# Designs tried in a protein design chat: VHH binders against p49116. Part 278

Target 1, 238 residues: p49116
Amino acid sequence: EGPLLSDTHVTFKLTMPSPMPEYLNVHYICESASRLLFLSMHWARSIPAFQALGQDCNTSLVRACWNELFTLGLAQCAQVMSLSTILAAIVNHLQNSIQEDKLSGDRIKQVMEHIWKLQEFCNSMAKLDIDGYEYAYLKAIVLFSPDHPGLTSTSQIEKFQEKAQMELQDYVQKTYSEDTYRLARILVRLPALRLMSSNITEELFFTGLIGNVSIDSIIPYILKMETAEYNGQITGAS

## First folded at step 20 (VHH)

Design pa31 (framework vhh_7n9e_1)
Fold by ESMFold2-Fast, scan of step 20:
Structure pa31 (fold): chain B 238 residues (1-238), chain A 119 residues (1-119)
Amino acid sequence: as target 1 above (238 residues)
Amino acid sequence: DVQLVESGGGLVQAGGSLRLSCAASGFRFSEYGMYWGRQAPGKGREWVSGISGDSSYTAYADSVEGRFTISRDNAKNTLYLQMNNLKPEDTALYYCATYEYKGRPEDYWGQGTQVTVSS
């Protein structure tokens, strides 16, 4: 069978809300994060191997990995998002919350540790100069994780993950032929994604957007959207 | 006027074979992933197999891997499931579905075709 991903799956273009406000606010951050989330879901939906697994499996895979996909998207789109500016605004808000006694010290510590881990991850990816092809395959490796409980097609999922790993290896060996350790340096970055809490990601980037429900609870509805509906959410049109 | 119509079910003895068909109409068949699911009496829906719109990828539930083969004919807007070495636990209403089809209240499923495997 053909490659797991085509050139169309390597293309990952985030359109930011315009204009950017002089002072970042929760609405701008949530809108930006929402666009990235929908872009990531649409990307997953467009993969033939993912299509073949069926709705229940697709839902389970994305529920388990949406935070990892989102974080990879943050790293990939860090420059277009001005992510460092967004994180600085979040830190400033958090420091103001300490002064106003609105958050517990333990919670603030958890959130700051999450922000530090996110910054470290994005910085490591930037230092490695991860390209669009590498990001696409890293997202595929994360998406086709066979180790989540309750999956009904674990052998097929594992096959697709192994195919993603093989195609990433082929790409890296051909494109970065003189750097024998590049693949290893890239792959050892992936476990850090699982150390980041989806609950803290929701608090930082989706506060007020999802109300009383979690991102994983709305994923089945997002995955059932038509292409036109995804395009509307990704571009902010209608 | 989007429609999914299953056929090919019946009664068969354990170890036997059946070929199911799903005739699709009213949407761009080749652009959508297609699925076979099943529901035994008193149980929830179970995903059986899936195929990408371009037929480049197929996937199977572990319980049917090696026994069932999914295929499609995009020129005929038809999805198939070849079922070999059938077991009594394969007894269920089999129905086809599509990932992005909006025409059905029951999550884009057809009405189904009954498969009964005698023990």
Scores: ipSAE 0.540, ipTM 0.792, lowest interface PAE 1.7, mean pLDDT 85

Design pa32 (framework vhh_7n9e_1)
Fold by ESMFold2-Fast, scan of step 20:
Structure pa32 (fold): chain B 238 residues (1-238), chain A 119 residues (1-119)
Amino acid sequence: as target 1 above (238 residues)
Amino acid sequence: DVQLVESGGGLVQAGGSLRLSCAASGFRFSEYGMYWGRQAPGKGREWVSGISGDSSYTAYADSVEGRFTISRDNAKNTLYLQMNNLKPEDTALYYCATYEYHGRPEDYWGQGTQVTVSS
């Protein structure tokens, strides 16, 4: 078998909706987040190792890890997205919801703690100056996680995760040879991704979705989209 | 419309071999992973093997690894499963799949091909 990821899998370019509105609203935030989600799903589906796993396994993996992939994408694309500005707009919206008695104080506390954790994660990745290869392999490590409940192909998933870890190690050791502990500093950041609630991520970034549609419920349909449909969603074309 | 037509099943003695084929149409075959699944009487659907669109990666269920080989011919829009050292427990209806609706065997395209291994 060749490398787990090719150069095409390292490329991860988010195109933001344009023009940016004078005042950020839930529609703009939701469209931006949706583009990142579709980009992340298209990225996962394009990996040959991922394609080789059964459809049930592929769907289960993505349903289990979409929040981790999305959060890594937020960190990677933080500058392009002006993530700090988006988070400030979300906080402002939450403050207005308190005044309108739409949310409980306990819920607002949970959401604010999530925003703080997200900011800490993105700041830590920025401080480490994580590059495109490192992000690609970190995403592969979280995608091929054999320890999610209900998975049936765990030995194959573990093999692919180990391959991702080995290729990341090889890359970091060759590229950042003078920084002996870089890989360790990067890898210890990953467990924090699992402490972030997917329900709160949905509320923060996908509030503009109509009805009570959850990201988990639409993942199988996103994975079935033709390549042209993914490209349309990523660029805003249809 | 997506169509998948399986063939190559039959009756074989334990230790024997069979080669299954799946003729695909209605989609860009080389852009999608392809899979073989099976369902034995009274059991649920079991994933058997998968192959990437470009054939660079394959994966196998633990029960068949080392005995089965999945391959594809993208020019012919055909998926294959070479089954060696067959065991009675391999007796099942074999399906090929790409994308399924609702995750049930009846959502696979095609009717499958029966493999029966005599003890």
Scores: ipSAE 0.529, ipTM 0.786, lowest interface PAE 1.6, mean pLDDT 85

Design pa33 (framework vhh_7n9e_1)
Fold by ESMFold2-Fast, scan of step 20:
Structure pa33 (fold): chain B 238 residues (1-238), chain A 119 residues (1-119)
Amino acid sequence: as target 1 above (238 residues)
Amino acid sequence: DVQLVESGGGLVQAGGSLRLSCAASGFRFSEYGMYWGRQAPGKGREWVSGISGDSSYTAYADSVEGRFTISRDNAKNTLYLQMNNLKPEDTALYYCATYEYAGRPEDYWGQGTQVTVSS
C-alpha cells in the first residue's frame, strides 16, 4: 500500500473568475466560492483511499466535513482569492443591510463573529506558513474523520485518518527538522474548524448562486459529476 | 451508456465460498472507484467493500473484513468479490456500483446477483 496522497493530490490550484470587477458583487463572490468548493470535492474524489469507501460512506464524510474542507481551502487560497478584500466586501454588504433594517442585530452579530473567526484562522495558518503538503494532509485528516454522527465503516475511516496523521508527521519531521514543535502548532488549529457554522458559510459565500438549496443537499450530485463537469465548474467553462 | 452486470451468486452452505463478478462497460473503468453493496430481505442497502480505480486501496465493512476480498481487472473491465467463510447473515442480493461517473445512481447500479447461505 503506497502513500495516502501523491504529488497530484498536493497540487491545489484555484482559477479565479476573470476579470475581477472593480467593485465586488455577490455574483463574483459566489462564483469564486463555488469554484473552490468544486475544486475541494474533486480533490477528495481523486484520493484512492476515498474512492475505496462506498458511495454512502464518502457522501456522508463530505456532507459532514465540507465546511472544514472549504475553510482550509479559503486559508490555502487566501492570497489568490484576495480573501481579505472579499470579506471586506461582505462586511460592507452587512453594513448596508443594517442601514436598510434588513437583518436582526443578533444575526448580524453571529455573522460578524463568524467572519472574525475565519479571519483569525486564516491569519494563524498564514503565520505558520503552512505549505502545500501540510494543507493536503490536514484536508485528509479532516476528510477521514471517523467521529461524525451517523457514519458507517468507522474503523476503515479511522485507519485512513491515522495514515494521514502518520504521513503528515513524517513530512514535517523531515522537512522542518529544526522546528520540534511545528506539528503540535499545526494540529491545535484544527478544532477551530468544527466551530465554524456551515449555515453562516452558506449565507456568506453561496447565497444567490445555489438558490434556496443547501450545500449538504447538493453534495451527492457534485460527487457524481464527471471530470469534465468538475473542470467546467472549477474554470467557469460550462 | 454505463452498464454493470453482476454474476456468480448462488446457494452455498455456511463456511463455503463464492466469487462474484461485475462486468462494466460504457466508461473509463480504470479511472473510477468501484464497490460492492448488498441488500438483505426487509433491510436497507449496506456497503460491503470498495476498491480504488488503480487497485492501490481497498476498504471493507466490519462485518466482512478478513473474509471477503475485492479485486479488479482493468484490462477486462471486471470487478470481483471473493467471499470466504460465508455466514447465514451474508444472505442478500449483491450489486456492484460506480458512483463517480453517473449522474443518477439508479441509472448505473447493476441488477444484482442473489447469494443465499444456508445454515
Scores: ipSAE 0.581, ipTM 0.817, lowest interface PAE 1.4, mean pLDDT 85

Design pa34 (framework vhh_7n9e_1)
Fold by ESMFold2-Fast, scan of step 20:
Structure pa34 (fold): chain B 238 residues (1-238), chain A 119 residues (1-119)
Amino acid sequence: as target 1 above (238 residues)
Amino acid sequence: DVQLVESGGGLVQAGGSLRLSCAASGFRFSEYGMYWGRQAPGKGREWVSGISGDSSYTAYADSVEGRFTISRDNAKNTLYLQMNNLKPEDTALYYCATYEYYGRPEDYWGQGTQVTVSS
């Protein structure tokens, strides 16, 4: 039926809130994260193969993998986001919370371990110099994952994942023809995404903006937004 | 004001064919994936088939693959389902849907068109 992804699906441009404040605050971090989340959801919805899957399947896929997509987006957009600066601000806040006994030591340890896993993942992707085509196909591979509990139409999802894998292989072999093991080095990074807690990601990046509403609760509403609304959320007033 | 109006159902003998249509209005039809679902008496709603906005991709439930063909005409804002080699277990109310209806009460789905397959 043609390629899974077009050049339009490879383009992934995050527009940050401006200006970056002198001192990072929860509102700026949450707004930045929300823009990345909306960009990721709009990206998924724009894929013809994704559009062909039923509403139940589409929503279940995105609810199951939003954290993996978001984390890949953090790695891809790390420079434009100044992600290292954001993570440093979060760590500083957590260290102050330890001193004042505002959070349990066990919870802080879990959150710090999550930040270290995230930083390691982003560093590994940067070291591999993952390009835009590779990010697009990695996102497609995690999106079309047939092994999440409760999914229907798993045979169709598996077909689309296999197509993503084949197209990634073709791209890497043609573009990086002298590096025989590049694809293997890239693919072994993916399992780490499943070890990252969506609840901790929510707490770190979305607490100030979402309040009492979970990401799971808003995904159906984001997926049904008009294309103009997606662009408005990502780019601001055009 | 989004509207979906299904038509083309009827009574047919096993092995027969029917073509369903869904007339859509109130949104940019070509920008959205479209779906056919069905509901048999006493059962929940079941996804049957889907098609991308640009028609480049289609997907089918295992039970209908090879027998049903989904298609669309974006110039006419119309979705189609060609049903061949119909079986008694295909008897159901057929309805069309888009992302617009996700998370809404069932009464926001179209009225549907009844398909009855006799043995």
Scores: ipSAE 0.460, ipTM 0.766, lowest interface PAE 2.3, mean pLDDT 84

Design pa35 (framework vhh_7n9e_1)
Fold by ESMFold2-Fast, scan of step 20:
Structure pa35 (fold): chain B 238 residues (1-238), chain A 119 residues (1-119)
Amino acid sequence: as target 1 above (238 residues)
Amino acid sequence: DVQLVESGGGLVQAGGSLRLSCAASGFRFSEYGMYWGRQAPGKGREWVSGISGDSSYTAYADSVEGRFTISRDNAKNTLYLQMNNLKPEDTALYYCATYEYQGRPEDYWGQGTQVTVSS
């Protein structure tokens, strides 16, 4: 078998809705997040190893890890998205909700802690100056996680994860040969992704899109889309 | 107009071999992953094997790994499953599917081809 990822899988270009509003609103944030989610799903579907696993396994993998993939995508596309500006707008809205006693203090604390964790993760990745190849392999490592409950074919998934880890190691050792501990510094960032609540991510970024339905419940439908439909969602055109 | 037509099933003795074919039409075959699944009498659907559009990757259920080989001929729009060292437990209706049409077997999956392995 060849490499797990090709150069085409390293390319990860988010097209933002245009024009950017003068004042950020829930519609713009939701559309931006949706484009990133669809880009991430299309990225996963384009991997030959992922295609080979079969539809039930593919759906289970993505349902288990979409929040981790989405968060890695936020970190990778933070500059393009002006993520700091989006998060500041969300924080401002939450502070106004506290003042108006519209949300419980405990719930606001949970959401603020989530935003803090997200900011800390994105800052860590930026400080490490993670490149496009590293992001692609980190996404592959979280995608091919054999340890989620209910998965079948875990031996195949584990082999693909190990291949992703080996190829990341080879890349980092050749590209950053002077930085002996770079790979270790990168990999210790990954467990933090599992501490982030997918429910809170939905509330922050996908308000108004899903109504009362979770991202987890719509993943099977997104994965069934024709390639042209994916392209339309990713670019906002069809 | 998407059509998937399975063939090649039959009765075979334990330890024997069969080669299944799936003729695909109505879509850009080489751009889609393809899959073989099976349904044994009184049991649910089981994924058997998958292959990427470009044939660079294949995957197998643990129960068939080492015995079955999936392949495709993109010029002929045909998917294959070479089954060796067949066991009575491999007795099932075998059907092919594509990733884009998961969950819609009545529209995109054929009637399947029956494989019966005698002891």
Scores: ipSAE 0.532, ipTM 0.791, lowest interface PAE 1.6, mean pLDDT 85

Design pa36 (framework vhh_7n9e_1)
Fold by ESMFold2-Fast, scan of step 20:
Formats: sequence, structure tokens, C-alpha cells
Structure pa36 (fold): chain B 238 residues (1-238), chain A 119 residues (1-119)
Amino acid sequence: as target 1 above (238 residues)
Amino acid sequence: DVQLVESGGGLVQAGGSLRLSCAASGFRFSEYGMYWGRQAPGKGREWVSGISGDSSYTAYADSVEGRFTISRDNAKNTLYLQMNNLKPEDTALYYCATYEYEGRPEDYWGQGTQVTVSS
């Protein structure tokens, strides 16, 4: 069999909306996040193993893991997004909401804890200097998760996840041969992705895109988009 | 404007073989995954097998693995399912589908081709 991922799947280039506004606003944050989401969905759909699983299985996998894929994308694209600046703007908005009594203290606490977890995750990935091949395989590992409830055929998904894990191991051992524990350090970061709430991610990054619907509800439509429509969303054209 | 036309079904005895074909039009066939599904009388739809656009990956339902082989000819815009060692429980309407159609999966199903396996 050929490799699970090709060099084209390692390329993950986010194009930011331009020009950057003088003051960050919800429209800029939402547009940036939407581009990353569409890039991530297009990336998943381009994987031959993913294409082979069938539409109901593919939709279920992405519905279950979109927040994990999105968070890995945030970490990978943190520099090009100026993610620290975006998070600081969100924190400032939340602090103003406390002063104006617009949100409950419990809700603000939940959101702040989510931001802290996200910052900690992105910082840990940056500290490990995760490269493009490692990100591609980590995204494949979370995408091909056989353990989500409601999946009907899990043996094929497990096979593809194990192939992703084996190819990641082979890559790390060859590229970082002097660091015998690098793979372990990378893999222990993955469970943190499942601790982050998809509902809070929606609130922070997608308010302008989803309006009165959830990301989960629009995923089937995004996955069915033609390539030209994906390119339009990724570049901001039509 | 996706069109899918299945053929190759028929009546066969248990242990026999059939080869199904699906002629596709209205989309860039080689860029999209293709699937075979089936529906037995009184039962829901069951995914049977899938193949990537470039044919580098295939996947099978546990119930058919080792007995069925999916393949495609991108030059002819045609999908195939080779069915060997057929069992009475394989009796169903077989249809092909693609992932990339905008709409719901049922909107791009072909009419199907009936496979009946006698004991």
C-alpha cells in the first residue's frame, strides 16, 4: 500500500484576510477562523483513505473531531494568524462584559479556562517545535478515531489510525533520531484536545459564521462543497 | 447535475459471482470517492465498499471483506464491484454514490441494480 499522506497533505497554508483592521473585531476573527475551518475540511476530504470510507462515516468522523482539527490548525497557524493578539482581544471583550453585567460569572470563568487551555496547548506545540509532517500525522490520528460513539464500521477507521501512528513514528525516528522520547512527548499532548469544548470554540471564533446554527449542523454541507467553493471560502473570494 | 446508472445485477445461486458496474456523469469523476451501498427489503441502507478518486485506497464493510472487490476506470467514468462467494443475505438493491454532490446522499443515488441470491 502507499503512504497514508502525501507531500501535498503536509502543505497547510492559511491566507489571512487583508488588510488587517486597526482594531480587531468579530468579523475579522470569524473570517480568519472560517478560512482555517474550510482549509481543514478540504484537507481531510483530499485524503484518499478518507474518501474511501463513505459519506455517512466521513460526516460522522468530522462532526466528532472538527474541534480537535481546528485546534491543531490554530496551533500550526498561530504565527500567521497572530493568534496571541486575537486571544488578547477576546479576553479584553470578556473583561468588558463583566463590567457591563452582560454575561454570568460562571460562563466567563468557563470561557477563560478554555482560552487558558488553548494557550497552554499552542505553547506546548511551539515549545516542541512541531513540524508540518508531524502536524499532518497528528491531524490524521484525530480524524481516524475509531472510538467515537455511533460509528457503524470501526475496523477500517482503526486501520487508518494505526497507519497514521506508524508513519508518524517512522518519520520522527528518522528525522529526530537523537531525541528518543520526542514521539512520546508529542502523543501525550493529544488527549488535551478532547478536553476543549466545541461549544466554547464556536462562541469564540464562529459567531459571525454560524449565526443561529452549530458547526456540527453545517459540516455535511461543507464536506459536499465543490473545490471552487472551498477555494472561494479559503481566499475570501465569492 | 450528477447522474449514476447501475447495471450487472441478476439472480445467482449461493456461492456464485456477479460483477456490478456504475456509469457516472456530471462531475469530475477522478477527483471524488465512489461508493457501493445496498438496501435489503425491510432494512435500512448499508454501506458496502468505497474507493478513493485515485484508486490508491479501498475500504469494505466487515460483512463483505474478502469476498467483494471494488475498482474503477477513471478514463471510462465507471465504478465496479466484483462480488464473489455470494450468500443469500447479500440479496439487496445495490446502488452507487459519490461524496461530492451538493445536497443529501439520497439525491444522487442511481436507480440501483437488483441482486438476488437463492439458496
Scores: ipSAE 0.531, ipTM 0.794, lowest interface PAE 1.4, mean pLDDT 85

Design pa37 (framework vhh_7n9e_1)
Fold by ESMFold2-Fast, scan of step 20:
Structure pa37 (fold): chain B 238 residues (1-238), chain A 119 residues (1-119)
Amino acid sequence: as target 1 above (238 residues)
Amino acid sequence: DVQLVESGGGLVQAGGSLRLSCAASGFRFSEYGMYWGRQAPGKGREWVSGISGDSSYTAYADSVEGRFTISRDNAKNTLYLQMNNLKPEDTALYYCATYEYSSRPEDYWGQGTQVTVSS
């Protein structure tokens, strides 16, 4: 069999809503995040190994890891998104919610901790100067995670994860031959993704889109979309 | 309107072989992954095998690995499952699926094809 990912799977181009409003609002943040989510789902569904696992398994994998994929996407697209500006706007919105007693004290602590973890993660990836091939393989490692509760096809998923790990190793060793510890530095960043709550990500980035509906509940519908429908969501043509 | 028509099932003794076929229409077959699933009497649905649209990747449930081979002919819009070394526990109704069928099987459920393996 060939490589797990082709050059087409390395390409990850986020198209931001245009023009950027004078003042960031919930709608702009939600639309930006939605485009990234749809781009991430389209990316996953285009992988031949992912296609081979079947829709039930695909749905279970993406439901388990969408927050990790989304967070990797935020880090990868941080500059094009002006993520620091978006996070500042979210913090401002959160400060207004605190003053209006719209969130419990425990929830506020969880949300602030999440924002700090997200900033730390994105900063660490920026310091490592992770490239497009590395991001593609990291997303594949996250996608083909055999250890989420409730998965039934774990041995095949593990095989694809190991293939992603091997191909990442080969790439890093050839491309960054002078840095013998680069792969280790990259891989130890991944466990932090699982400490971030998907519920808090929904609150911060998807409030305007989902209302009372969770991302988990819409994932099966997103994965069933035709290519033209994905393109519409990714480019904002819909 | 997606249509999937399974065939090739039957009665076979343990250790025997069968080849299942699935004729597909109503979508761009080569662009979608295809799957075989099964449902045994008194049990839920079980994913058996899958193949990418371009045939470059295949996957198998642990229970059938090394015994079953999935393949496709994109020119004929046909999916196949070659089943070797059949066991009594392989007795089930076999059905094929795409993304849409596996997500909403009620919308695309055909009759499937029955495989019965005698001990």
Scores: ipSAE 0.624, ipTM 0.823, lowest interface PAE 1.1, mean pLDDT 85
Fold by OpenDDE, second read of step 21:
Structure pa37 (fold): chain B 238 residues (1-238), chain A 119 residues (1-119)
Amino acid sequence: as target 1 above (238 residues)
Amino acid sequence: DVQLVESGGGLVQAGGSLRLSCAASGFRFSEYGMYWGRQAPGKGREWVSGISGDSSYTAYADSVEGRFTISRDNAKNTLYLQMNNLKPEDTALYYCATYEYSSRPEDYWGQGTQVTVSS
């Protein structure tokens, strides 16, 4: 078997909606998030190892880890997205809900804590100066996680994850030979991803576009979407 | 139109072997991953094995790993499944499947070939 990832899998370019509004509105935020989500899932789909897994397994994997993949994508694309500004806008929009007494105190706290966790995670990744290869391997490790309940073919998934880990290790050793503990520092960030609620992420980033439709329910359709169609949507040529 | 035709099934004794074939047409075969699934009596469909378009990666369900081998010949637009050390629990209708993205979203599978493993 060849490498799990190739240079083609390192490329992860997010195109933001244009034009950017003077004030970040819910639509802009949701559109941006949707593009990132689609990019992340299509990235997964481009991996031969992922292609070798069955439809049910693929769908289950993405359903299990989409929030983690999305969060890694946020971190990776934080500058392009102006993530800090987006998060600030989200908070501002939430204030309206707060003023209207639509949220309980506990819910407000929960949501704000989630936003904090997102920001902190992205900041931590920025501080580590994670490069494109490292992000690709981290996403692969997250994608091929056998730990999620209800997964089938966990042995195969685990093998792919191990391969991702090994390739990451080799890359880090080769590229950052002077930093003996870089791999450990990078991997130790992954647990933070699982502390984040997918429900809250969905509420913050996607409610404006998909309404009552869950990301879980649209994942199969995204995975089956033609790449050309996706590209057309990004460029507005569809 | 996508067409998948399975063959090679039959009756075999436990411990025996079979080789399934799937003839594909109507799409760019080499550009898509291919899969084998099966449906046992009274059970739902389950994924058995998959192979990437370029054959660089293969995957197997835990229940068949080490016994089954998936392969493909892109020049012949054919998918294969070598099944060794067959067990009664492998008895099922075996079908091949692919993803077609040109007419999104669409999954295609054949009519299947029956594999029966006797004790």
Scores: ipSAE 0.216, ipTM 0.620, lowest interface PAE 1.5, mean pLDDT 88

Design pa38 (framework vhh_7n9e_1)
Fold by ESMFold2-Fast, scan of step 20:
Structure pa38 (fold): chain B 238 residues (1-238), chain A 119 residues (1-119)
Amino acid sequence: as target 1 above (238 residues)
Amino acid sequence: DVQLVESGGGLVQAGGSLRLSCAASGFRFSEYGMYWGRQAPGKGREWVSGISGDSSYTAYADSVEGRFTISRDNAKNTLYLQMNNLKPEDTALYYCATYEYSNRPEDYWGQGTQVTVSS
């Protein structure tokens, strides 16, 4: 078997909706988040090892890890998205919801804590100056996680995860040869992704886009889309 | 029009071998992952094996790992499953499928190919 990821899989380019509105609104935020989600799922589907596992396993893996992939995507694309500006707009919307008694104070506190965790994660990745190869392999490590409940073929998934880990190690050791502990610093960031609630991510970034239907429930539909349809969703072109 | 036609099944004794083929047409075969699935009498459908479009990666169900080998010939638009050390519990109707067009047995274009392993 060849390398797990090719140069094509390292390329991860988000195209933002244009023009940017003068005032950020739920529609713009949801459209931006949707493009990132579709880009992330198209990225996963293009991996030969992922293709080999088959549709049922692919669906289970992405259902289990979409929030981790999405969060890594937010960190990787933070500059392109002006993520800090989007988060500020979300915070402003939440403050207005408190004032109008639309949400409980305890719920707002949970959501604000999630935003702070997200900001801290993105800031830590920026400080480490994680490059495109490192992001690609980190995404592969979380995608091929054998330890989610309900998965089948866990031995194959574990082999692909270990291959991702080995290739990341080889890359980091060759590219950042003078930084002996870089790989360890990168890998210890991953557990934080599992502490972030997928339900809160949906509320922050996908409110009003999919109604009462969860991201989890639409994943099988998205994964079955034709390549041209993915391209339309990623760029906003039809 | 996508078509998948399975062949190569038959009756074989336990410990024997069979090679299944799936002839594909109507799409750019080398760009699509391909899969083998099976359904035993009175059982649900089971994924058996998969292979990437470029043949760089393969995967297997735990029940067949080490005994079955999936392969493809992109020049001939043909998918293969080499089945070694067959067991009575491998008795099933075997189907081929593709990710982009169908990974569900209901969507298969062929009738499948029957494999019967006698004890």
Scores: ipSAE 0.621, ipTM 0.821, lowest interface PAE 1.1, mean pLDDT 85
Fold by OpenDDE, second read of step 21:
Structure pa38 (fold): chain B 238 residues (1-238), chain A 119 residues (1-119)
Amino acid sequence: as target 1 above (238 residues)
Amino acid sequence: DVQLVESGGGLVQAGGSLRLSCAASGFRFSEYGMYWGRQAPGKGREWVSGISGDSSYTAYADSVEGRFTISRDNAKNTLYLQMNNLKPEDTALYYCATYEYSNRPEDYWGQGTQVTVSS
């Protein structure tokens, strides 16, 4: 059995919408987020191990971990996305909602804390200087997580996760041989992903585009979308 | 149009073996993963085994791991399932399906082939 990931799975290039508006509006933010989401899902599709699992299992896995994958994607693409600016814009938009008294105090707190957690996570990943290979393996570990409720074929999923972990370990050992505890430092960041609400993430990044449609509900369609169509959207997007 | 045709099913005694085949057409077979599913009487469809487009990875349900082997011949556009040490609980209609990606919402699977394992 070959490696879980190859060099082709390391490439993770996000193309931002063009042109960039003078002021980041909700549409731009949502479009950017959508592109990242699609990129993440299609990345998963490109993994042979993922292709070997049933469609139902694949859908279930992505439904279970899309927020984590998305968050890792945010961290990985933070510079390209100007994530800090996006988050600031989101906060600004939220302030308008606050002024209109549309949100409860508790909800405001939850949303702000979530934004803080996102920012802190991305900052922590930047501080660790995570490279493309490490991100790929981390995403694979997150993707093939057997501990989500309702999953089938958990034994097989676990095997794939172990494979991802082993390959990450080998990579880190080879590439960062003088940093004995790098693997541990990287892996210990993963629990933070589980603390982030998918609902709040959806609200912050996707409400402007999907309206009342949930990310959960569109995941099967994203996974079935042809790559050519996706590429066309990226190149033809305005 | 995508077409999948299963064959190889039949009646076999417990402990016996069968080899299923699935002839595929209407898509770039080698570029997509394939999988076998089954539906037992009174039960829903369940995933049995899958294989990547290049055969580099295979996966199995816990219930069949070690007994079933999935394979494919991309030159023949054919998917296989070798079933060994069959058990009565393996009795089901077995169908093949593709991971062909399309903007269409429908999934593609064959009509299935019946496998019956007697005690």
Scores: ipSAE 0.541, ipTM 0.823, lowest interface PAE 0.8, mean pLDDT 90

